# VH-VL binders against q9vpl3, part 271

Target 1, 224 residues: q9vpl3
Amino acid sequence: RGKINIQRPKAPHYERARVVAVTQPKYPELPKAKSCFKTRAERTQQQQENPYNEIIAREVRNWLDHSRLVAFFHLSSITADDIFRVRVQLHKQNLHLKSYGSKIIEQAVKNTRYEAIVPLFHSNHCIVFSPDPEKTAALLRIVRRVPQMVLLGGIVEETMLSRNQLVAYAQMPGLHAVQAQLVQTLSQAPGHLIQQLQAHQNSFVQVLDVHAKNQMNEETPKST
Key: E = the ipSAE of ESMFold2; O = the ipSAE of OpenDDE; V2 = 0.75 times the mean of E and O plus 0.25 times the DockQ between their complexes.

## First folded at step 10 (VH-VL)

Design B45 (framework fv_cemiplimab; at its last look DockQ between E and O 0.24; V2 from the best seeds 0.00; counts 0 for: pae E 8.8 > 2)
Fold by OpenDDE, look of step 10:
Structure B45 (fold): chain C 224 residues (1-224), chain A 122 residues (1-122), chain B 107 residues (1-107)
Amino acid sequence: as target 1 above (224 residues)
Amino acid sequence: EVQLLESGGVLVQPGGSLRLSCAASGFTFSNYAMTWVRQAPGKGLEWVSGISWSGSSTYFADSVKGRFTISRDNSKNTLYLQMNSLKGEDTAVYYCARDRFDSDYGLYMDVWGQGTLVTVSS
Amino acid sequence: DIQMTQSPSSLSASVGDSITITCRASQSISSYLNWYQQKPGKAPNLLIYGASSLQSGVPSRFSGSGSGTDFTLTIRTLQPEDFATYYCQQHYEYPRTFGPGTVVDFR
């Protein structure tokens, strides 16, 4: 009795295959969880007809008015489930993941200093907002595990940063830590100067002493 | 403890100018938008002005637009309201408040100062 | 500007009563409505934000409801410390606007 290959089962007889195909329970397709992220096409269509664009634009403005950290991401074929997971993780860190249409962003930032960000929103993008710029490192740590989220750049303390600059910023010690280090360094400088000045004086005294001793030795007549 | 303390409220003549200050303590001031609200004696609350965390965005009620300026110094944890061309109708207790924002709940003022009284009278 | 109205302007109640204050906006403001309590000579305190969210530290006897144009604040089992003026405020758009207030006094 040939060992039933459970890894590669032989295709059933055509008649059996038909019966199996007909008797297979048709599971209702799980409602495709409506991705909170609408496709570009859906977004464009909704933007043209949505009287609420102004409301959403106002929301974006509110985010900008309350956020010291704004990061821009490109989304590459990310699933709704993955987005949800990331959102939860970010939220735990007081990071707020949002997605807006390009037209909404344009309307929101029109005639503002942020108008330069509009070109970043021509594709599927998301924005992360935070009131705390110190959360930049946490943000990057979280999104590092999400290859579908590609960092494009950001705004920190009203300054537009490239991707590389944002990464560098995240690696810097906090402002207070840097200030403390600076103060410590500056406080050490006077001590070093005093030591150097004293060292020169001491060396001069030593040279003079040696000279005096040599003169005294020359004046001692060899008593024959 | 989170605290806001208003100062600068005095008697001033119509047409005069006054600068109010609000000192913040117990929280990271620079992380929050701020608001001024006033209350005339025996009257209700009136929103006056708002400012973003950086000061780059400012908002005003129509009644004070062009006369009042809102500013902040994050290094000093202080909010300011410069009031010019004062009128009798500007007589009120002025409150500073901390703004909070959530996309689901909108804007709300969760912390208030005790207020400072501005009196405009001849 | 969005106009806010409140009803009633004043009401008298007794300790232990349940009272309801109504706030109406001149246009839809979604759920962007806050409720504040103010006692005489004191600064306002936030009670409810986002129409129905209770501020931390506020007793559960306070509740907010509503959306669009009509909102309500309910105080169940009124306590002596609840006698104050209550204001609704919209944050839907600038300028932000307050209701005229509702005075809750002792019967």
Scores: ipSAE 0.670, ipTM 0.860, lowest interface PAE 1.0, mean pLDDT 87
Fold by ESMFold2, look of step 10:
Structure B45 (fold): chain C 224 residues (1-224), chain A 122 residues (1-122), chain B 107 residues (1-107)
Amino acid sequence: as target 1 above (224 residues)
Amino acid sequence: EVQLLESGGVLVQPGGSLRLSCAASGFTFSNYAMTWVRQAPGKGLEWVSGISWSGSSTYFADSVKGRFTISRDNSKNTLYLQMNSLKGEDTAVYYCARDRFDSDYGLYMDVWGQGTLVTVSS
Amino acid sequence: DIQMTQSPSSLSASVGDSITITCRASQSISSYLNWYQQKPGKAPNLLIYGASSLQSGVPSRFSGSGSGTDFTLTIRTLQPEDFATYYCQQHYEYPRTFGPGTVVDFR
């Protein structure tokens, strides 16, 4: 478990004190690095602002762990009434629109295989979750009428897909179980196998290309 | 009909190993997270371990972390718990459970097996 | 880890009584709380999820309420089949923890 210890109340249980959930650690002394001392008040304020973010981050993590379809959108200026209407239309299709801050997303995916999605959150954004990957076509149909929501890409059956790959996936009805099995097999293949299949099976190559790009982004991350 | 059937519970020596199985039927196993819960004789319930629908995310209670592993084979509709370095305090009835995920309420264990008894003694 | 407590630990009641069991979390868990019933020698059964949502097939005499740290299970008009042990369980974070249980015995 990669959870941060929570605040140190005077509790009788030692196990609780070791788990860090919403805290900034306090060492006996600063390391050899340059000194950045924080007062008790500053640490408490930082911890207080983090508790709300941590609750929401855990909700996002549960959604990521248990959704078979996740779609990421850039969200431009939109009225509360318009976004609510979109949310209702999506909900009718078992599609759940959520909007979170980028800090919450970074916290939710920290130390997970999904850290590769962090670059998608450079600007204002929202996320659609669903347990039903076959609803991808319905999702795209609904958001076509919402120019304020610009598709960036998604995750289907734990495979990251670009916008174009997600659109292509939505046009392949009745193959979801076969595609999930094939993607799992090919994602473990060496890079030369991926290139060999590109010429003969476009949809498979596009899925594997997204996987390779995510590996490249993960190998040279920029933490901000 | 939805069913979960645990098996593999037996008497094991301290320090030994044991693998429990949970066979699922009557539902699409690969759509659900799965959980192991144990109950020591005369005691309450203790959550042991959980696994996501694909098997890519696994979770453990502190009391078993590093000693137990959880896995699933979605092609066989089977959940596993590999138990290593067993101790006397691991003696319990072990239940498998299906976790349902709801958009507003998260995870809850809506189907339970009948349990299998693991006894660790010398 | 989030620690869960239950009150009372044990309760004697008669058929037809209305009883209340409380559950407290060591920190806020929003509404990520489930209630389970277990009869002697049997596996647990889900009663309530999300603090207040009744699982299908569970009689309407069961109800749940609460959010944050304090939660309540209420059983109205106890029936003979309701004498059991009741557990709350949080799903806010891993590890998911149970309360110690409340035994409801026949008086």
Scores: ipSAE 0.012, ipTM 0.536, lowest interface PAE 8.8, mean pLDDT 76
ESMFold2 (binder alone), look of step 10: mean pLDDT 93; pTM 0.954

Design B46 (framework fv_cemiplimab; at its last look DockQ between E and O 0.37; V2 from the best seeds 0.69)
Fold by ESMFold2, look of step 10:
Structure B46 (fold): chain C 224 residues (1-224), chain A 122 residues (1-122), chain B 107 residues (1-107)
Amino acid sequence: as target 1 above (224 residues)
Amino acid sequence: EVQLLESGGVLVQPGGSLRLSCAASGFTFSNYAMTWVRQAPGKGLEWVSGISWSGSSTYFADSVKGRFTISRDNSKNTLYLQMNSLKGEDTAVYYCARDRFDSDFGLYMDVWGQGTLVTVSS
Amino acid sequence: DIQMTQSPSSLSASVGDSITITCRASQSISSYLNWYQQKPGKAPNLLIYGASSLQSGVPSRFSGSGSGTDFTLTIRTLQPEDFATYYCQQGYEYPRTFGPGTVVDFR
């Protein structure tokens, strides 16, 4: 609580995190001299000693329920002032910077396709959530000036993308109208095909525009 | 103009089925989770069901679990509530709502439809 | 399940009055408490989210406060359009539960 005034006015997340921590269920006390051998009752109490993990895992699941874009970064040592400035810049773009322990992430994505992301959270990290995948380019532009944040990859439209695939996605905003197909193509394409798609961006956009015009022409009433 | 418009509420017999629709306009529907809330005549609000932006996660009140299902079609900007094994207690105005989440504020419903009346009567 | 209660269940007031509505949760819900307004025959509208954050377009005479289990909605300088039913609702866990409502009637 020693830094409450500095963090509370600048970072409302600190105030909410502190309140959430106070709302944890009562933890059972264990005697110091008690043996480390566990009975059935002690196993139940030990599970109760970590109920906070499920509350925070629920927060992560809520973020996933509301985010079409999730980006993962490795985070080098950074000052509280610098990370706050980045968080404010991201927030203006509807991008939400968070960090969660690896146990929390593992619990949140258990029994989902995303279990493979858990190793990314064994080291210092941060994660960005957004409901709007069109903000991927803004995200990358903002973090370009933050060498302490190194992009590892992301999830777009429930499809995992590598770093290079996410960068390629961000460079193709005119193709976002067919985003589900684009994300699947990027996730399955070999690296040289990604380079070809980037080189032919304008041509690909023109092909999509011709297709849209053909759909409009096919809807024209029969002349006779 | 951001709008939600429910439809499909009618009189049905107990044990019957009904599917409600909620048409969204004026915003990017696929960016948002969605919720159904109901209100029995003369009574308060009751949360019924919620669904993630993609439809991959769904949530239900105990009173409807196993009988109702929730789905969405993001290509048609439409939310659905499939209601099976209807009971008299399900008689209510059903609202759809746009759901929001932020770890600072929790879950909240910022846009509501006008509602559609479902009457379950023998 | 988290049970929500509201007090009072109803009240009568005049234009220009200041009123206070309280909401209690059966367990701590952090600051994850929302307030909705509903006029007869109409859908609810969001007033306040996260205990104290005013939704865009809601007049500044509305304010919210509280954390943990006890929450308050205050309406200062009551206007004719404020006569309605007010519901609190927790956004902390599923199932997401509402309070029973507080009816604010014209005296």
Scores: ipSAE 0.718, ipTM 0.890, lowest interface PAE 1.3, mean pLDDT 81
Fold by OpenDDE, look of step 10:
Structure B46 (fold): chain C 224 residues (1-224), chain A 122 residues (1-122), chain B 107 residues (1-107)
Amino acid sequence: as target 1 above (224 residues)
Amino acid sequence: EVQLLESGGVLVQPGGSLRLSCAASGFTFSNYAMTWVRQAPGKGLEWVSGISWSGSSTYFADSVKGRFTISRDNSKNTLYLQMNSLKGEDTAVYYCARDRFDSDFGLYMDVWGQGTLVTVSS
Amino acid sequence: DIQMTQSPSSLSASVGDSITITCRASQSISSYLNWYQQKPGKAPNLLIYGASSLQSGVPSRFSGSGSGTDFTLTIRTLQPEDFATYYCQQGYEYPRTFGPGTVVDFR
């Protein structure tokens, strides 16, 4: 009796296959959990003649006015559940995950210094806002665990940063730590200079002393 | 302790100019938008002006637009209100306040100074 | 500009009473309404933000409700320190606007 290959079961006879195909229970497609994030198509449709675009644009402006850290992400096939989980984690760190349509963003940043960000919003994207730029490291730590969120870049203290620059920024010690290090370095510089100047003087004096001693020894007549 | 301290309120003649200051302490000043609110004697509260965390965006009430300027120095943790062409109607206690924003809650002011009195009189 | 109104302009109550103050906006402001308390000679203090969120340190006897255009502040079991003027403020758009205030005094 040939070992039933569980990995590659023999295709059933065509008649049996037909019966099986017809008798397979049609499970109702689980309602696709409406992503809290509207699909691009839905966003585009809603943006057509939406009197509320200005209201939403105002919200974006308010976020920008209150956020020293703004990070831009591309969303790749992320589920509503995953977004929710990330949102909760970010919120615990006072990071606010939002998603807006491209037209809304365009309207919000029109005639502002942030107009350059508009091209970033041609696909499914989200934005994270924070009043505290020190939360950049926390943001990146959280998002690292979410492969569906791809960092594109950000704005830190009104400066646009690339992905790599933002990562580098997150790795930098805090401003105060850097300042402290600078002060320490600067405070050490005068001490070294003084030591070097003194060392040369001391060496010169030593050479002179040796010369003087040698001259004195030559002048002592060997009293034979 | 989180604190805001207003200063600069004095008696000034109509048409005069005055600069108010608000010194912030106990929090990272640069992380917050700020607002000026005034209250005429025996009257209610009136929003005057707002400024973003960086100072790049400024907002004004119509009653002061073109006459008042709001600015900030984040290195000094100080908010300013330059008031020009002062009128009798500008007589009020001026408060500085820390702004907060969330899409769930809107704009609100969670910390207030004690205020400084500006009197405009001939 | 969004116009804010309050009712009543003043009310007298006794310690232990429950009072309600109403605020109305000229247009919908969603839940973006804040309540402030001001005592004579003092700066305003935030009580409630976002229509119903209690500010940290504020007693639970204070509560806010409402959305759209109509909002209410309720003070349960009024305490002596609660006699003050209360202002509503819309946080929906600039310019920000305050209600005219409600004075709560002793009966």
Scores: ipSAE 0.869, ipTM 0.947, lowest interface PAE 0.5, mean pLDDT 88
ESMFold2 (binder alone), look of step 10: mean pLDDT 94; pTM 0.956

Design B47 (framework fv_cemiplimab; at its last look DockQ between E and O 0.34; V2 from the best seeds 0.71)
Fold by OpenDDE, look of step 10:
Structure B47 (fold): chain C 224 residues (1-224), chain A 122 residues (1-122), chain B 107 residues (1-107)
Amino acid sequence: as target 1 above (224 residues)
Amino acid sequence: EVQLLESGGVLVQPGGSLRLSCAASGFTFSNYAMTWVRQAPGKGLEWVSSISWSGSSTYFADSVKGRFTISRDNSKNTLYLQMNSLKGEDTAVYYCARDRFDSSFGLYMDVWGQGTLVTVSS
Amino acid sequence: DIQMTQSPSSLSASVGDSITITCRASQSISSYLNWYQQKPGKAPNLLIYGASSLQSGVPSRFSGSGSGTDFTLTIRTLQPEDFATYYCQQGYEYPRTFGPGTVVDFR
């Protein structure tokens, strides 16, 4: 009597398999325990009818009206304590960390030039607002220490910037410094042009002088 | 020193037009939304219009909607109020003010100009 | 539109007095209320923002309190320079609206 391999039971004969399949007790699927936490869909649905959304949307609009710098972040498993710490640090730099629901953002930016940002808010996100675009470098410095905050992009002076563009922007010298450099560069250009033009003239005169001297030397008869 | 200086206030006839200017100095003008507030002689303060830092958003009181236009030139650090179809009720000192916003404090005006008088009279 | 009211419309006080001005909004405006001081022939100056935050440079004798619909401005130990008109303003929504003002004059 062959040892019944308990680990790899031989598939039953096809007829037996059919009978077994039909006679298997159908256990009622245990009602999926409604997780104590409302599904994202349920939360979203409840938010649609909340008059409070308009109030919050107004707040978002006010932030946008007063902010030259807006940065978008994804939050990955960040604790409330960590958020608080970051918020304090940002606040010291006049950077305002806020979190809003996707529906609120959608309502706030509807029919505005910022409508394109709505797809960025499908997960846990936060927004940093600042009236001063020069604070971009400070923002990135602070957030660099917070791995749970992932920069997605931003808006600087009404221009949407990718993550990389925002980083590049933060590394640029201030507008005034750039302008000063430009002025310096432009001021040097005419000087170089004049020098080049004069150099050709001077070279031509020198060649002529040499030619004249050579002719004079040939005309001096060797008085033997 | 942070300063706002209004100009352009004159006597104008009803139905006339006038453009007010507000020159800002001592701060980065482009970082701030701006507001016009007016005060009729012997009366209280009345909000007229506000504009976002970029000028992309504008707000108006119902009393001036359709007649007034608010604009700004950030390169010149100047706020403007174009007033058309002026009425006697528009006679007031017009103030420009710097706007501030915070979710903890709401909207407030922390810097004001000295105002310019607009008189609408036949 | 949010309607703002103030009480009293005028009050007479003496130097050294403590006075209280009240402002009421027609609906809840959270803490988004500002107080301005205006002297005759001068522009308004911000005193208090966000119901209770003192503007930089404003003396500590000024204080604001309240939330929702009812707000108060208190001036402790009134000084000669404090005789002016005081306005409350809601910073909750557009249109922005001011109270009618309270005139504080000499007794």
Scores: ipSAE 0.875, ipTM 0.952, lowest interface PAE 0.5, mean pLDDT 88
Fold by ESMFold2, look of step 10:
Structure B47 (fold): chain C 224 residues (1-224), chain A 122 residues (1-122), chain B 107 residues (1-107)
Amino acid sequence: as target 1 above (224 residues)
Amino acid sequence: EVQLLESGGVLVQPGGSLRLSCAASGFTFSNYAMTWVRQAPGKGLEWVSSISWSGSSTYFADSVKGRFTISRDNSKNTLYLQMNSLKGEDTAVYYCARDRFDSSFGLYMDVWGQGTLVTVSS
Amino acid sequence: DIQMTQSPSSLSASVGDSITITCRASQSISSYLNWYQQKPGKAPNLLIYGASSLQSGVPSRFSGSGSGTDFTLTIRTLQPEDFATYYCQQGYEYPRTFGPGTVVDFR
């Protein structure tokens, strides 16, 4: 039974080191070292942990600000080598596999429509973020060969989708892309209407102000 | 070709208002967060505002908070900056930029427009 | 807010020289440091993101390093097109802040 040493050439080692560096913050383990302190030490730890908790929660909010697709998975027992291979395969499709503790997720989505997702993170899990919802089909194709990752559902275009809805979305990306654009437009319509009315009001005031200054021989607007 | 094109920069009086536009082409605009950066004449770069891909999250520099708003129309591939209560220190070239995030690299701006000049002068 | 500083403010160099520009953050920003180049009358363009990752299309004579609070941009074998202003910028938190710039002039 020889170890297969040949599967560790320098190129795979370099790619694995890059992925490991990307996932260096295995968040649940970092704060554990200080959780045993009592009164004053616990207060100091809380003060130090507040910046770190907010830093990681900010990372999750940044992912949400930049991701049209978020998929949630239950993660059964899986080797570090297998999850690494999946992460690399997903990364090639601009799909980013991450894991965050439920406390951090709760802090990141507090006072948002996504608070309902927090219980999903109490057990072994992973999240996939992507800016491109058309990659949903590629995501499902890749994880179909990974029985340790069980799809729970996702968020597409800020809409929470069940497992079945996400699968249906993946099969009809052209229609869902158009529908998502329409939903986004309709959900912005009250704000856009108010902003448009305010812009017209501001434009009218600006025209009157220019007219008054022109009648007083003020400067003309600079073109371009 | 990936491009960003700003427009709307003009001479405006102090206290006035102006709306800038940034037209995106050559990429899927709705996949990206966007950012406005400005540069006063002879000065360095200053971050102004950022907006999430959907528009649901917005961020502002303290110097413009409460006076500027940022918005986007993903159906028209256009980013907007509404500037109210303009001051002399708002005189600058305004750039729009395509924003990126990855937890390995942080936030960065990988594509920039050519800028539009806003002059605030009495 | 995270204050960014750069050193030097300006420098004179000749084609073929190697130069180093430093950037310091007022607190740790991990490796979330970007470098931009701006030529006179032109828009900025991204050179390096995440402290050391080279943007596509950027010549390999550019390199970045650093983590935490101290970062460097190195340009080896300066070319005529490299005479420009260079800005560092932290992508760690809002407000996103730039350094004051380093002007690299022909000597």
Scores: ipSAE 0.788, ipTM 0.920, lowest interface PAE 0.8, mean pLDDT 80
ESMFold2 (binder alone), look of step 10: mean pLDDT 95; pTM 0.962

